Miniprotein binders against 8-oxo-dGDP phosphatase NUDT18 (nudt18). Designs and how they scored, part 30

Target 1, 325 residues: 8-oxo-dGDP phosphatase NUDT18 (nudt18), of Danio rerio (Zebrafish) (Brachydanio rerio) (q568q0)
Amino acid sequence: MDSQSSILEENLEKILRGEGLEFDSVAEQVDPVTLRKNVCYIVGAVIFNSKEEVLMVQEAKRECYGRWYLPAGRMEECESILEALQREVREEAGIDCQPITLLLVQEQGPRWVRFIFLAEETGGSLKTTAEADDESLQAHWWDRKSPLPLRAHDILSLIDAGLKYRRNPWFPVTQPVDFPCHVVCQRLFLTFISSRADADDRLWLLMSNNNTSHHPRLPIVVSFRTYISKAVSKLIEDCMPSSYISVHIRGILGVQHNGRIPGKTDGICFNTLVLLENTEEGAEIGSPPSLETDCYRWQEVTNQGLKAKIIERIKDGSVLPFQSL
Below, E stands for the ipSAE of ESMFold2; O stands for the ipSAE of OpenDDE; V2 stands for 0.75 times the mean of E and O plus 0.25 times the DockQ between their complexes.

## First folded at step 20 (miniprotein)

Design g6 (from w8 with L31Y W45Y; at its last look DockQ between E and O 0.79; V2 from the best seeds 0.80)
Fold by OpenDDE base, look of step 20:
Structure g6 (fold): chain B 325 residues (1-325), chain A 81 residues (1-81)
Amino acid sequence: as target 1 above (325 residues)
Amino acid sequence: SEKVRITIIVEGSPEEIREFLKRVEEIARGYPLWVVVIREGNRVYIEIRGDPEEVKKLAEEILRIARELGLKVEVEIEVEK
């Protein structure tokens, strides 16, 4: 195997395991984001006790005073996503927790991203009304059946996702990994699958042809003003401007964040699994769409084990859900 | 000639989205336009780029399909100079 192919396969395996890769220089020309100035990250926790009751907090804010929500808050400077989660759960609920997995990433453009975790209680005590502050009044283990005035009903789907995951983990445990990024972006694991009736599926990945790197790299797309999910359209426009292209964002393979340097490393890199479908009539049935640029190329994945893993993840949808709001 | 970009954002159930996308594909193939469909969960982004009259026509047909299926729709229009 060419040394380049081996490195690529290793990197793909890392990404599939939810591990990180060092951020490539492609986005160095983009201004860094700054937490609490031009980006806001929110963490939220779905925590169950032994009775499958969910940890809820009562809001102290005037706009939703007395209504109940999940423990959730904004990340602060110099925190990891996990540190922020643990801090918010402690501050709002009095509970010490450990994250089990990311359950869902939600976004409203690069300026607002919410990370929802399934977590478990490790200690602490429920916050009481005597400990009420400007963030929360008290915490309660909710049986999910008794009437509770909710701040928003969106938490019900999050709770359900947590329950479903606990019963049957439908994707691998996914935790944020400590890799610095200066922008909010996606590393695209963009796949094309050719299914032939009488042959094994063929798999291609879209790779960036960076003249400066001897190694093929996955494309990175930076989000500026649009939904993070929509940002892939720019790459499609650059590569395939004449085509009808259908893209299915399957979900996230991994999250990279290291916010240790405010205004420099406040970005996030999402390793995003994408399936591209070519609907062009007259294209050779089973070839990826032709590219109109040399900046990108299709790379066939010939490693049968790796190919099978990728196809399985796509077919099963065994990836962290990503949702634009 | 001025090109127009229209983005149609549709939300619905997986079943509704599947039916929607099937119908959109059938119509969109008949237009000499750049069309990208991005599916994410229960949301679909359709970006259409090209001549204003053709873009408008395709967009109207897509919107009709969305309305027939009772889908939530948002439309963004950008004029490229």
Scores: ipSAE 0.793, ipTM 0.928, lowest interface PAE 0.4, mean pLDDT 91
Fold by ESMFold2, look of step 20:
Structure g6 (fold): chain B 325 residues (1-325), chain A 81 residues (1-81)
Amino acid sequence: as target 1 above (325 residues)
Amino acid sequence: SEKVRITIIVEGSPEEIREFLKRVEEIARGYPLWVVVIREGNRVYIEIRGDPEEVKKLAEEILRIARELGLKVEVEIEVEK
């Protein structure tokens, strides 16, 4: 093993652990996104007390006045995603919190992206009606059984996901990491698994042939005025213009964001796990599809420990879910 | 040389999506078109690009399958060149 191979394997391990990689370059020059101009990020919190009651806030907004919801709100300029979460919970509920993990990332595309966290109370006191303001009227711990007029039912599945994760986590703790990014994009962990009855599975990973960099890199796909999840098709069109290609987005290995410089670092990079599906049932396929371009290559993952980890994540779906609405 | 790009978006239960994808693969093989299927949980994006007549035929078959399975459907159309 040489130093370049060791560096690649270390970088892949970092991505798998959710640590990310410094954002270096993007395949196409694209203008930076700007918070409150062409991107909108929302944070939401699922927080339980010692009795497993969930933190709820009573809405002050005229259109949903008096209805109840999770603490949630828009990210503001110069904030990290975690800072936005902590600010929103404090403002709406009076509670200080510490994030445990992301539970789900959602898009209503391309209008907004929402980050749902499992978090824990670390201080503060519930907002009372005496403290009512434009942010909220009050906050309560809800036993999840008593009748409560909800603003919307979408939060019920989020609360259930939080309980499930507390009791039996099904993916590693995943939190946003502090790396600046100027666009909304995906770094693609795009995999192909060849399965043979007479041998162990083989794993291939699509790598970029970036002539301006001497190190192999994972492909990056920029989203612009489209569903984030759909953008993988741009890469497929560039390198596999066959009659039929099927991919399965398994989820997110990590989220990278900084937010420190408005209009320059308002982007997000998702490190996305994708499986290229075997489309002919029953056939043993020994090699990934051929590529019609020099811009990419298939790299076999020969390190057995690393291969096993990646295949397990793919097969178990042990990744942060991404949901388009 | 006019080309059309269509995106069909479907959503359903895991079981419905598995049956849908199986049937789409079977019919798509018969068309001289670029087809990409992107699955994300219970949502599927199907991008089809090519000759307008062929794209229309394949899209109609895919929509028929979606209706038979009771899937939620959206369609987006883009004319290229």
Scores: ipSAE 0.809, ipTM 0.923, lowest interface PAE 0.5, mean pLDDT 87
ESMFold2 (binder alone), look of step 20: mean pLDDT 83; pTM 0.811

## First folded at step 21 (miniprotein)

Design k2 (from g2 with V103I R106E; at its last look DockQ between E and O 0.72; V2 from the best seeds 0.78)
Fold by OpenDDE base, look of step 21:
Structure k2 (fold): chain B 325 residues (1-325), chain A 110 residues (1-110)
Amino acid sequence: as target 1 above (325 residues)
Amino acid sequence: SEKVRITIIVEGSPEEIREFLKRVEEIARGLPLWVVVIREGNRVWIEIRGDPEEVLKLAKEILRIAAELGLKVEVEIEGDPEEVRRALEEILRIAEELGVDEITIEVEVK
């Protein structure tokens, strides 16, 4: 195997495991994002006790005073996503927790990204009304059956996702990994599958031909104001001709963020699994779409083990859910 | 130069989205238009670019499909001022004809 192919396969394996890769310098020309200025990240926790009761906090804010929600808040400067989660759960609920996995990422562009975790209690004590502040009044273990005035009903789906995951984890444990990123972007694991009735599926991966690196790299798409999910359209525009193209964002393989340097590393890189389908009339049934630029190329994945893993993740949907709201 | 881009955003159940996408593919395939469909969960973005008349024609047909399926629809219009105005007027007309109770239209003029 060519040394380049081996490095690529190793990098793909890392991404599939939810590990990070160093961010490519190609985005160096893009201005960094700054937390609470042009990006905002929210963390939230679904925490169950031994009785399958869920940790709830009572809101102190005037707009929703006395209503109940999950422990959740905005990330602050100089903290990781995990540190933010642990801080917010402690501040709002008095509970120490350990994150198990990301359950869901929700977004409305870079200005609103919410990370929902399944976590477990490791210690602390429930915040009481005597400890009430401007963030929360108290915390309670909710049996999910008794009447509780909720701030919003969206938490019910989050709680259900947590319960479902605990019973049957349908994707690998996914936690944010400590890699610096200066922008909100997606590293696209963009795949094309050719299924033939009498042959093994062929798998292609779209690669960036960056003149600066001797090694093929996955494309990176930066998000500015629009939905993060929509940002893939720019890549399609840049490399594919006028045709009908269907892009299926399957979910997230990994999240890269460190948050260590305000205004420099406040970005996030999502390693996103994407399936592309092309319906061009006259294209050879089973070839990836033709590209109009040398900036990108299709790379066939010939490693049978790696190919099988990728196809399995696509078919099973065994990836972290990503939801645009 | 592409004078107008229309993006149609729909939300629905997995079954509704599947039927929606099937019908969209049937009408959009083979047209001399740039059409990109982005599916994420229960949300779909359809971006259409090309000749303003053809873009608008396809957009109208997609909106009809969405209305027939009872899907929530948002429309984004981007382009030259005159083309944006024209597209907006036509989309509003269609929304009225289809009896759409609520439609969100975002306009970006270049």
Scores: ipSAE 0.777, ipTM 0.903, lowest interface PAE 0.4, mean pLDDT 90
Fold by ESMFold2, look of step 21:
Structure k2 (fold): chain B 325 residues (1-325), chain A 110 residues (1-110)
Amino acid sequence: as target 1 above (325 residues)
Amino acid sequence: SEKVRITIIVEGSPEEIREFLKRVEEIARGLPLWVVVIREGNRVWIEIRGDPEEVLKLAKEILRIAAELGLKVEVEIEGDPEEVRRALEEILRIAEELGVDEITIEVEVK
């Protein structure tokens, strides 16, 4: 009866809070990704001390020798994203840390995905030049004003985002959650909002019809040799192949990864918030587009509290940013 | 005849992207083509699939709008070898006509 809708609402709340959901299988014909073979994940940290100085490391690598950057490095086998972060900060800066939140997830198509964290120092001591090695020459707190030869200037906006988040968070704390995944994919929180002058907004979500399960599920789209964000078009083509469709990827609600079994759990599932754009020129702006398949359906969100929460996240952009480069 | 797929990728300021999307919608709605527009911040993917002549006609108009707005443009072409070759030749001709200096074109043969 209503038990299926109650389960759905509980699952939606978990995703909105960044807690994630157990990952289902996708398609049997999709091979698992493998770290260092066909995926590359990078972690980076923005860490401030009590003076609002930012932790910087001096690069030891030949191509950027002596220049400064945020602590950052590649994830290794059998690590969670958080373990990789803590290992890289310790190796490069001598600092123990605890993540506060993801600030930004970036992708360079199929080449790499980078996770930028705001984090807090919890121990250790700054690496000195006496401890220089192949990871880094030393680490310092930078006042963000004194001249410092930077490896690249892209980190300045990341540092600024960290400061702004500390002062006034604009999305809920979002950290990777421990759920295994064998592919790089998105679980799509694909929304449609209708607005009328005389009535409250109505909200629909796109749901999968999976007859092997008796409860509704959010659609999953796998990325194969493409930008993760672009892969949304594959779902649109499956369910609306003869329509003009415009979507706005707002960001991600959460990140799911485990990494414990190389070649089997090296994937990542992004819980992605997507808005299907209303066309203002439609005479009837009250309903979502017709679906050209029975594999999906529109589900109206009738719980008023949940609806309001989702609509606010969409309109305010209160979501972890995702950036394709 | 087999269909061709062209993806046009643009980047620009928020104001430029807003204007670009408005103009694209005006010319793309109602055409006998599949068109998907994906916006992520200031980056937009436009995927077009259908009859090769109609796909290229729409692609030309979209590229014209992008050039008028000074947007950074990339193009991806996917299809069988002959359709990809024809589309590539036309895209290069369009870029020359529009005076586009910086265009990246990626080709994927199926």
Scores: ipSAE 0.820, ipTM 0.911, lowest interface PAE 0.4, mean pLDDT 87
ESMFold2 (binder alone), look of step 21: mean pLDDT 80; pTM 0.809

Design k3 (from g2 with A67L R106E; at its last look DockQ between E and O 0.74; V2 from the best seeds 0.78)
Fold by OpenDDE base, look of step 21:
Structure k3 (fold): chain B 325 residues (1-325), chain A 110 residues (1-110)
Amino acid sequence: as target 1 above (325 residues)
Amino acid sequence: SEKVRITIIVEGSPEEIREFLKRVEEIARGLPLWVVVIREGNRVWIEIRGDPEEVLKLAKEILRIALELGLKVEVEIEGDPEEVRRALEEILRIAEELGVDEVTIEVEVK
């Protein structure tokens, strides 16, 4: 095996495990994002006790005073996503927690990204009304059956997702990994599958040729003002001809964020699994779409074990859900 | 430079989205247009570029399908002021004809 193919396969395996890769200089020409200026990240926790009661906090804010929500808040400067989660749960609920996995990432572009975790209690004591502040009045273990005035009903789906995951984890444990990123972007694990009736499925990955590195790399798409999910259209526009192209964002393989240096490492890199389908009239049935640029190329995945893993993740949807709101 | 780009954004159940996308594919295939369909969960973006008249024609048909299926629809129109105005007028007309109470239209004039 050519040394290049081996490195690529190793990197693909890392991404599939939810590990990070160093962010390449391709985005060096793009201005860094800055927390609370042009990006905002929110963390939220679904925490169950031994009775499958969910940790709820009562809002102190005037707009939703006395209503109940999940422990959630905005990330601050110089903290990781996990540190933010643990801080917010402690401040709002008085509870110490450990994250189990990301459950869902929600977004409205870089200006609003919410990370929902399944977490477990490790200690602390429920915040009481005597400890009420401007963030929360108190915390409570909710049985999910008794009447509770909710701030919003969206938490019910999050709680359900947490319960479902605990019973049957449908994707690998996914936690943010400590890699610096200066922009909000997606590293696209963009796949094309050729299904033949009488042959094994063939799998291609779209690779970037723009790098000075001798090794092919996965394409990176930067998001500015639009939905993060929509940013893939720019890549399609740049490399594929006028045709009907269907892109299915399956979900997230991993999240890279450092947060250590305000205004320099406030970005996030999502390793995103994407399935592309093309129906070009006259294209050979089962070939990936033709490219109009040398900046990208299709790379066939010939390693049977790796191919099978990728196809399984696509078919099963065994990836972290990503939701544009 | 393409004079107009129309993006149709739809939200619905997985079943509704599947039916929607099937119908869109049937009408959009083989057209001399750049059409990109981005699906994420229960949301779909359809971006259409090309000849303004053909773009608008397809966009109107897609919009009709979405509304007939009872999907939540948003429309984004980007391009030259005259083409944007024309597209906006035609989309609003369709929305009125179909008795749609709420259509969100975002317009960006370049």
Scores: ipSAE 0.758, ipTM 0.882, lowest interface PAE 0.4, mean pLDDT 90
Fold by ESMFold2, look of step 21:
Structure k3 (fold): chain B 325 residues (1-325), chain A 110 residues (1-110)
Amino acid sequence: as target 1 above (325 residues)
Amino acid sequence: SEKVRITIIVEGSPEEIREFLKRVEEIARGLPLWVVVIREGNRVWIEIRGDPEEVLKLAKEILRIALELGLKVEVEIEGDPEEVRRALEEILRIAEELGVDEVTIEVEVK
């Protein structure tokens, strides 16, 4: 067990636990993103009381006046994602909250990313109509049965996800981690699982072959103007430009963001779990696809405990969902 | 000198997506093209790059499968002006032949 393997295994464990890794550098020369200039981050909250009623706010904006929605709003400069969540819930609903976990991250490219949290009430008082302002008219606990004119019905699946998670969590608690990043990008946990009828599966990870930090690194792909999830195709093109390749984005293991220096740390790094699919029906595939570059290599995960953890996350889908809209 | 690149984006039910992916693999396997299939839940991107005639041929077959299954479809076409124009015309013809009321197409000319 050499020092390089031990360092890699420790870093993989950190990512699996949602702790993240310091963001280093990217291969591409790209300008930093800037909040509210070329990226927009939104936070939203699913909060239940003891009767499993969900916190709703009545919209004050002209285009949806009087309609109801989850507490939600845009992140402001110099805020962490969690600070934005707590501020928005307080402003719109009068409620103090503590985040429990991210439930879902949604995206329409780097210009629009929404972070949906499951959170719990820790104080405050529901905003009444006497306190109505430009943020909201009032807040109520909704029993999810009574008729309520919704701003949009997309929140129904978000509410259901919150109920599901409270009753039976299907992925580890995942919260944003305080690491700065200047671009919107993905650190790819790109996996290949060999299959054999009479043997344990083997697990391979795609690794950067040459790094300036003298330790092994997972590849990073930058998203500039397209869907964040689609950016994995750039890495595949670099590595396997002559192949048919099918991948399944399982979700994310973590989110890294800082936001403290406008125009410098407004980026986000997603630690994304990706499975390279076995596309041959019934075939026993013992090795990952050949790479057409020496910039990357396949690294087998030989630590049996770590291998089992990663394979379980992949096969069970025990990851924070990541959804392109 | 620049190849054409077509990205087909589909969305549908889990059952529709599973059938779609199965049929796409059957027709795309072994072709002299770069093909990347990216699945994320009930959304799939299929990015195709290579010889313009072969790219368009595969894209048309994939589009036909998607529309037959009733999937929501978007198409992105990227390339030089002549290749983009040809691809756009063919995709619109397929949509018309299949009686599709709406299809979203995004074009980037290089």
Scores: ipSAE 0.819, ipTM 0.906, lowest interface PAE 0.4, mean pLDDT 87
ESMFold2 (binder alone), look of step 21: mean pLDDT 79; pTM 0.796

Design k4 (from g2 with V103I R106Y; at its last look DockQ between E and O 0.78; V2 from the best seeds 0.80)
Fold by ESMFold2, look of step 21:
Structure k4 (fold): chain B 325 residues (1-325), chain A 110 residues (1-110)
Amino acid sequence: as target 1 above (325 residues)
Amino acid sequence: SEKVRITIIVEGSPEEIREFLKRVEEIARGLPLWVVVIREGNRVWIEIRGDPEEVLKLAKEILRIAAELGLKVEVEIEGDPEEVRRALEEILRIAEELGVDEITIYVEVK
């Protein structure tokens, strides 16, 4: 029970609760990302009224004129993700809203990330055709059954996810946390679980040794040109280059962003829960793979309460979904 | 040598992905290749690096499994210009042999 172990356990608990941690810098030679130059963030809202009808907006853009979609739009400079959500819903639908939780994060690499929220109406009034502009023509509540010409059908699964969450939440309320980040990256909660019939599971976390504070920290992988989810392979190549490795990205425990300084804090850190899967061919059953570098180490989680929480999140998939498109 | 890196990307139903992953493990584990399998929901990336002939041999078997299971497939090829050209030609030949109607191939030349 030394002070370093207590600090680590406290930090792990914060991440599990979605509170995040201050973002540590990455290598000095990595330039910050810049909104609308090499990253594009989209916010979208799923909002229901008391009849479980969903808020829809009629598109004004030439390419999809007159078709319907969820309120959605691009994040602007100096906005938080939540501020962007509230602005877009207000501009397109005339509705004020308060976010309830993130439902899903979608990505096609750092150049395109979409945050889908479940939110509730708090004020305003539906935009009418008399108020039509370049943002939208009007807004309506849709019963989800009547024929409606949709811009795209991808929103049907998003609406269903919102209904499912309202009726039976399967992960803790998760909202973006106000921490600055200069790159698009994942902080990897990379786990290995060993099991025996007559014994409790053992849990290991991959930890980084590259820290002047001398206490272990979770590894960070930066995404430049590939899908964000694929970036874990860079870490695996660095520390396990001669092995067959299978990982399962379970989802994200939290999202960290602070866009207050354009070109310097436009990045996002995803706190990603990853399971390193056991293989049947492995010798030395119950041990994680050997590491071929001293930049990382395996740390066993011996606190029983913390171990149980982590294993439950992994096995139940009780995490915010993260989807590559 | 490490002249080419191939990533096979598949998507399918949960049951199809579970069967796919089981079969891939059976053929890939223990080979003298670096193989990383990344699963996210019903999407899987399989990244392969090593001797070009062995990389393409494994890629062929993985593509065969994907075709048998009816999975949606994409391929990424990364490497030197000559090796990328050779790998692209072979992947296209494999797709034709397997009767794949649609395949997306991404290329990154170094």
Scores: ipSAE 0.826, ipTM 0.914, lowest interface PAE 0.4, mean pLDDT 87
Fold by OpenDDE base, look of step 21:
Structure k4 (fold): chain B 325 residues (1-325), chain A 110 residues (1-110)
Amino acid sequence: as target 1 above (325 residues)
Amino acid sequence: SEKVRITIIVEGSPEEIREFLKRVEEIARGLPLWVVVIREGNRVWIEIRGDPEEVLKLAKEILRIAAELGLKVEVEIEGDPEEVRRALEEILRIAEELGVDEITIYVEVK
């Protein structure tokens, strides 16, 4: 195997495990994002006790005073996603926690990204009304059956997702990894699968040729104002001919963020699994779409073990859910 | 430069989205248009580019499908001022014809 193919396969395996890769300088000088100016990240926790009661906090804010929600808040400068989670749970609920996995990422573009975690209690004590502040009044272990005035009903689906995951984890444990990123972007694990009736499935990955690096890299698309999920359209526009193209964002393989330097590393890189389907009339049945640019190329994955893993992740949907709201 | 781009954003159940996408594919395939369908969960973006009249024609048909399925729809219109105006008028007309109670239209003029 050519040394280049081996490095690529290793990098693909890292991404599939939820590990990070160094963010390659986007060829375009894109200005760094800045937390609380042009990006905002929110963390939230689904925490169960031994009785499968969920940790709830009572809101102190006038608009939802006395209503109950999950421990959740905005990330601050110079903290990681995990540090933010642990801080918010402690401040709002008095509980120390350890994250188990990301459950869901929700987004409305870079200006609103919410990370929901399944976490476990490691210590602390429930915040009481005597400890009430401007953030929360108190915390409670909710049995999910007793009447509780909720701030919003969206938490019920999050709690259900947490319970389902605990019973049967349907994707690998996924936690944010410490890699700097200056923009909100997706590293696209963009796949094309050719299914032939009488042959094994063939798998291609779209690779970027724009990098001065001797090694093929996965394409990166930057999101500015639109939904992060929609940013893939720019890549399709740049490389695919005028045709009908269907793109299915399956979910997230990994999240890269460190948050260490305000205004420089406030970005996030999502390693995103994408399936592309194209039915060009007259194209050889089972070939990936033709490209109009040399900036990208299709790379066939010939390693049977790697191919099988990728196809399994696509078919099973065994990836971190990503939801545009 | 393409004079107009229309993006139709649809939300629905997995079953509704599947049926929606099937019908869209049937009408959009083979057209001399750039059509990209982006699916994420229960949300779909359909981006359409090309000749303004053909773009509008397809957009109207997609809106009809969405209305028939009872799906929530948003529309984004991007392009030259005259084409944006024309597209907006036509989308409003079709929304009225379909009896849509509420439609959100985003407009970006270049």
Scores: ipSAE 0.783, ipTM 0.909, lowest interface PAE 0.4, mean pLDDT 90
ESMFold2 (binder alone), look of step 21: mean pLDDT 81; pTM 0.818

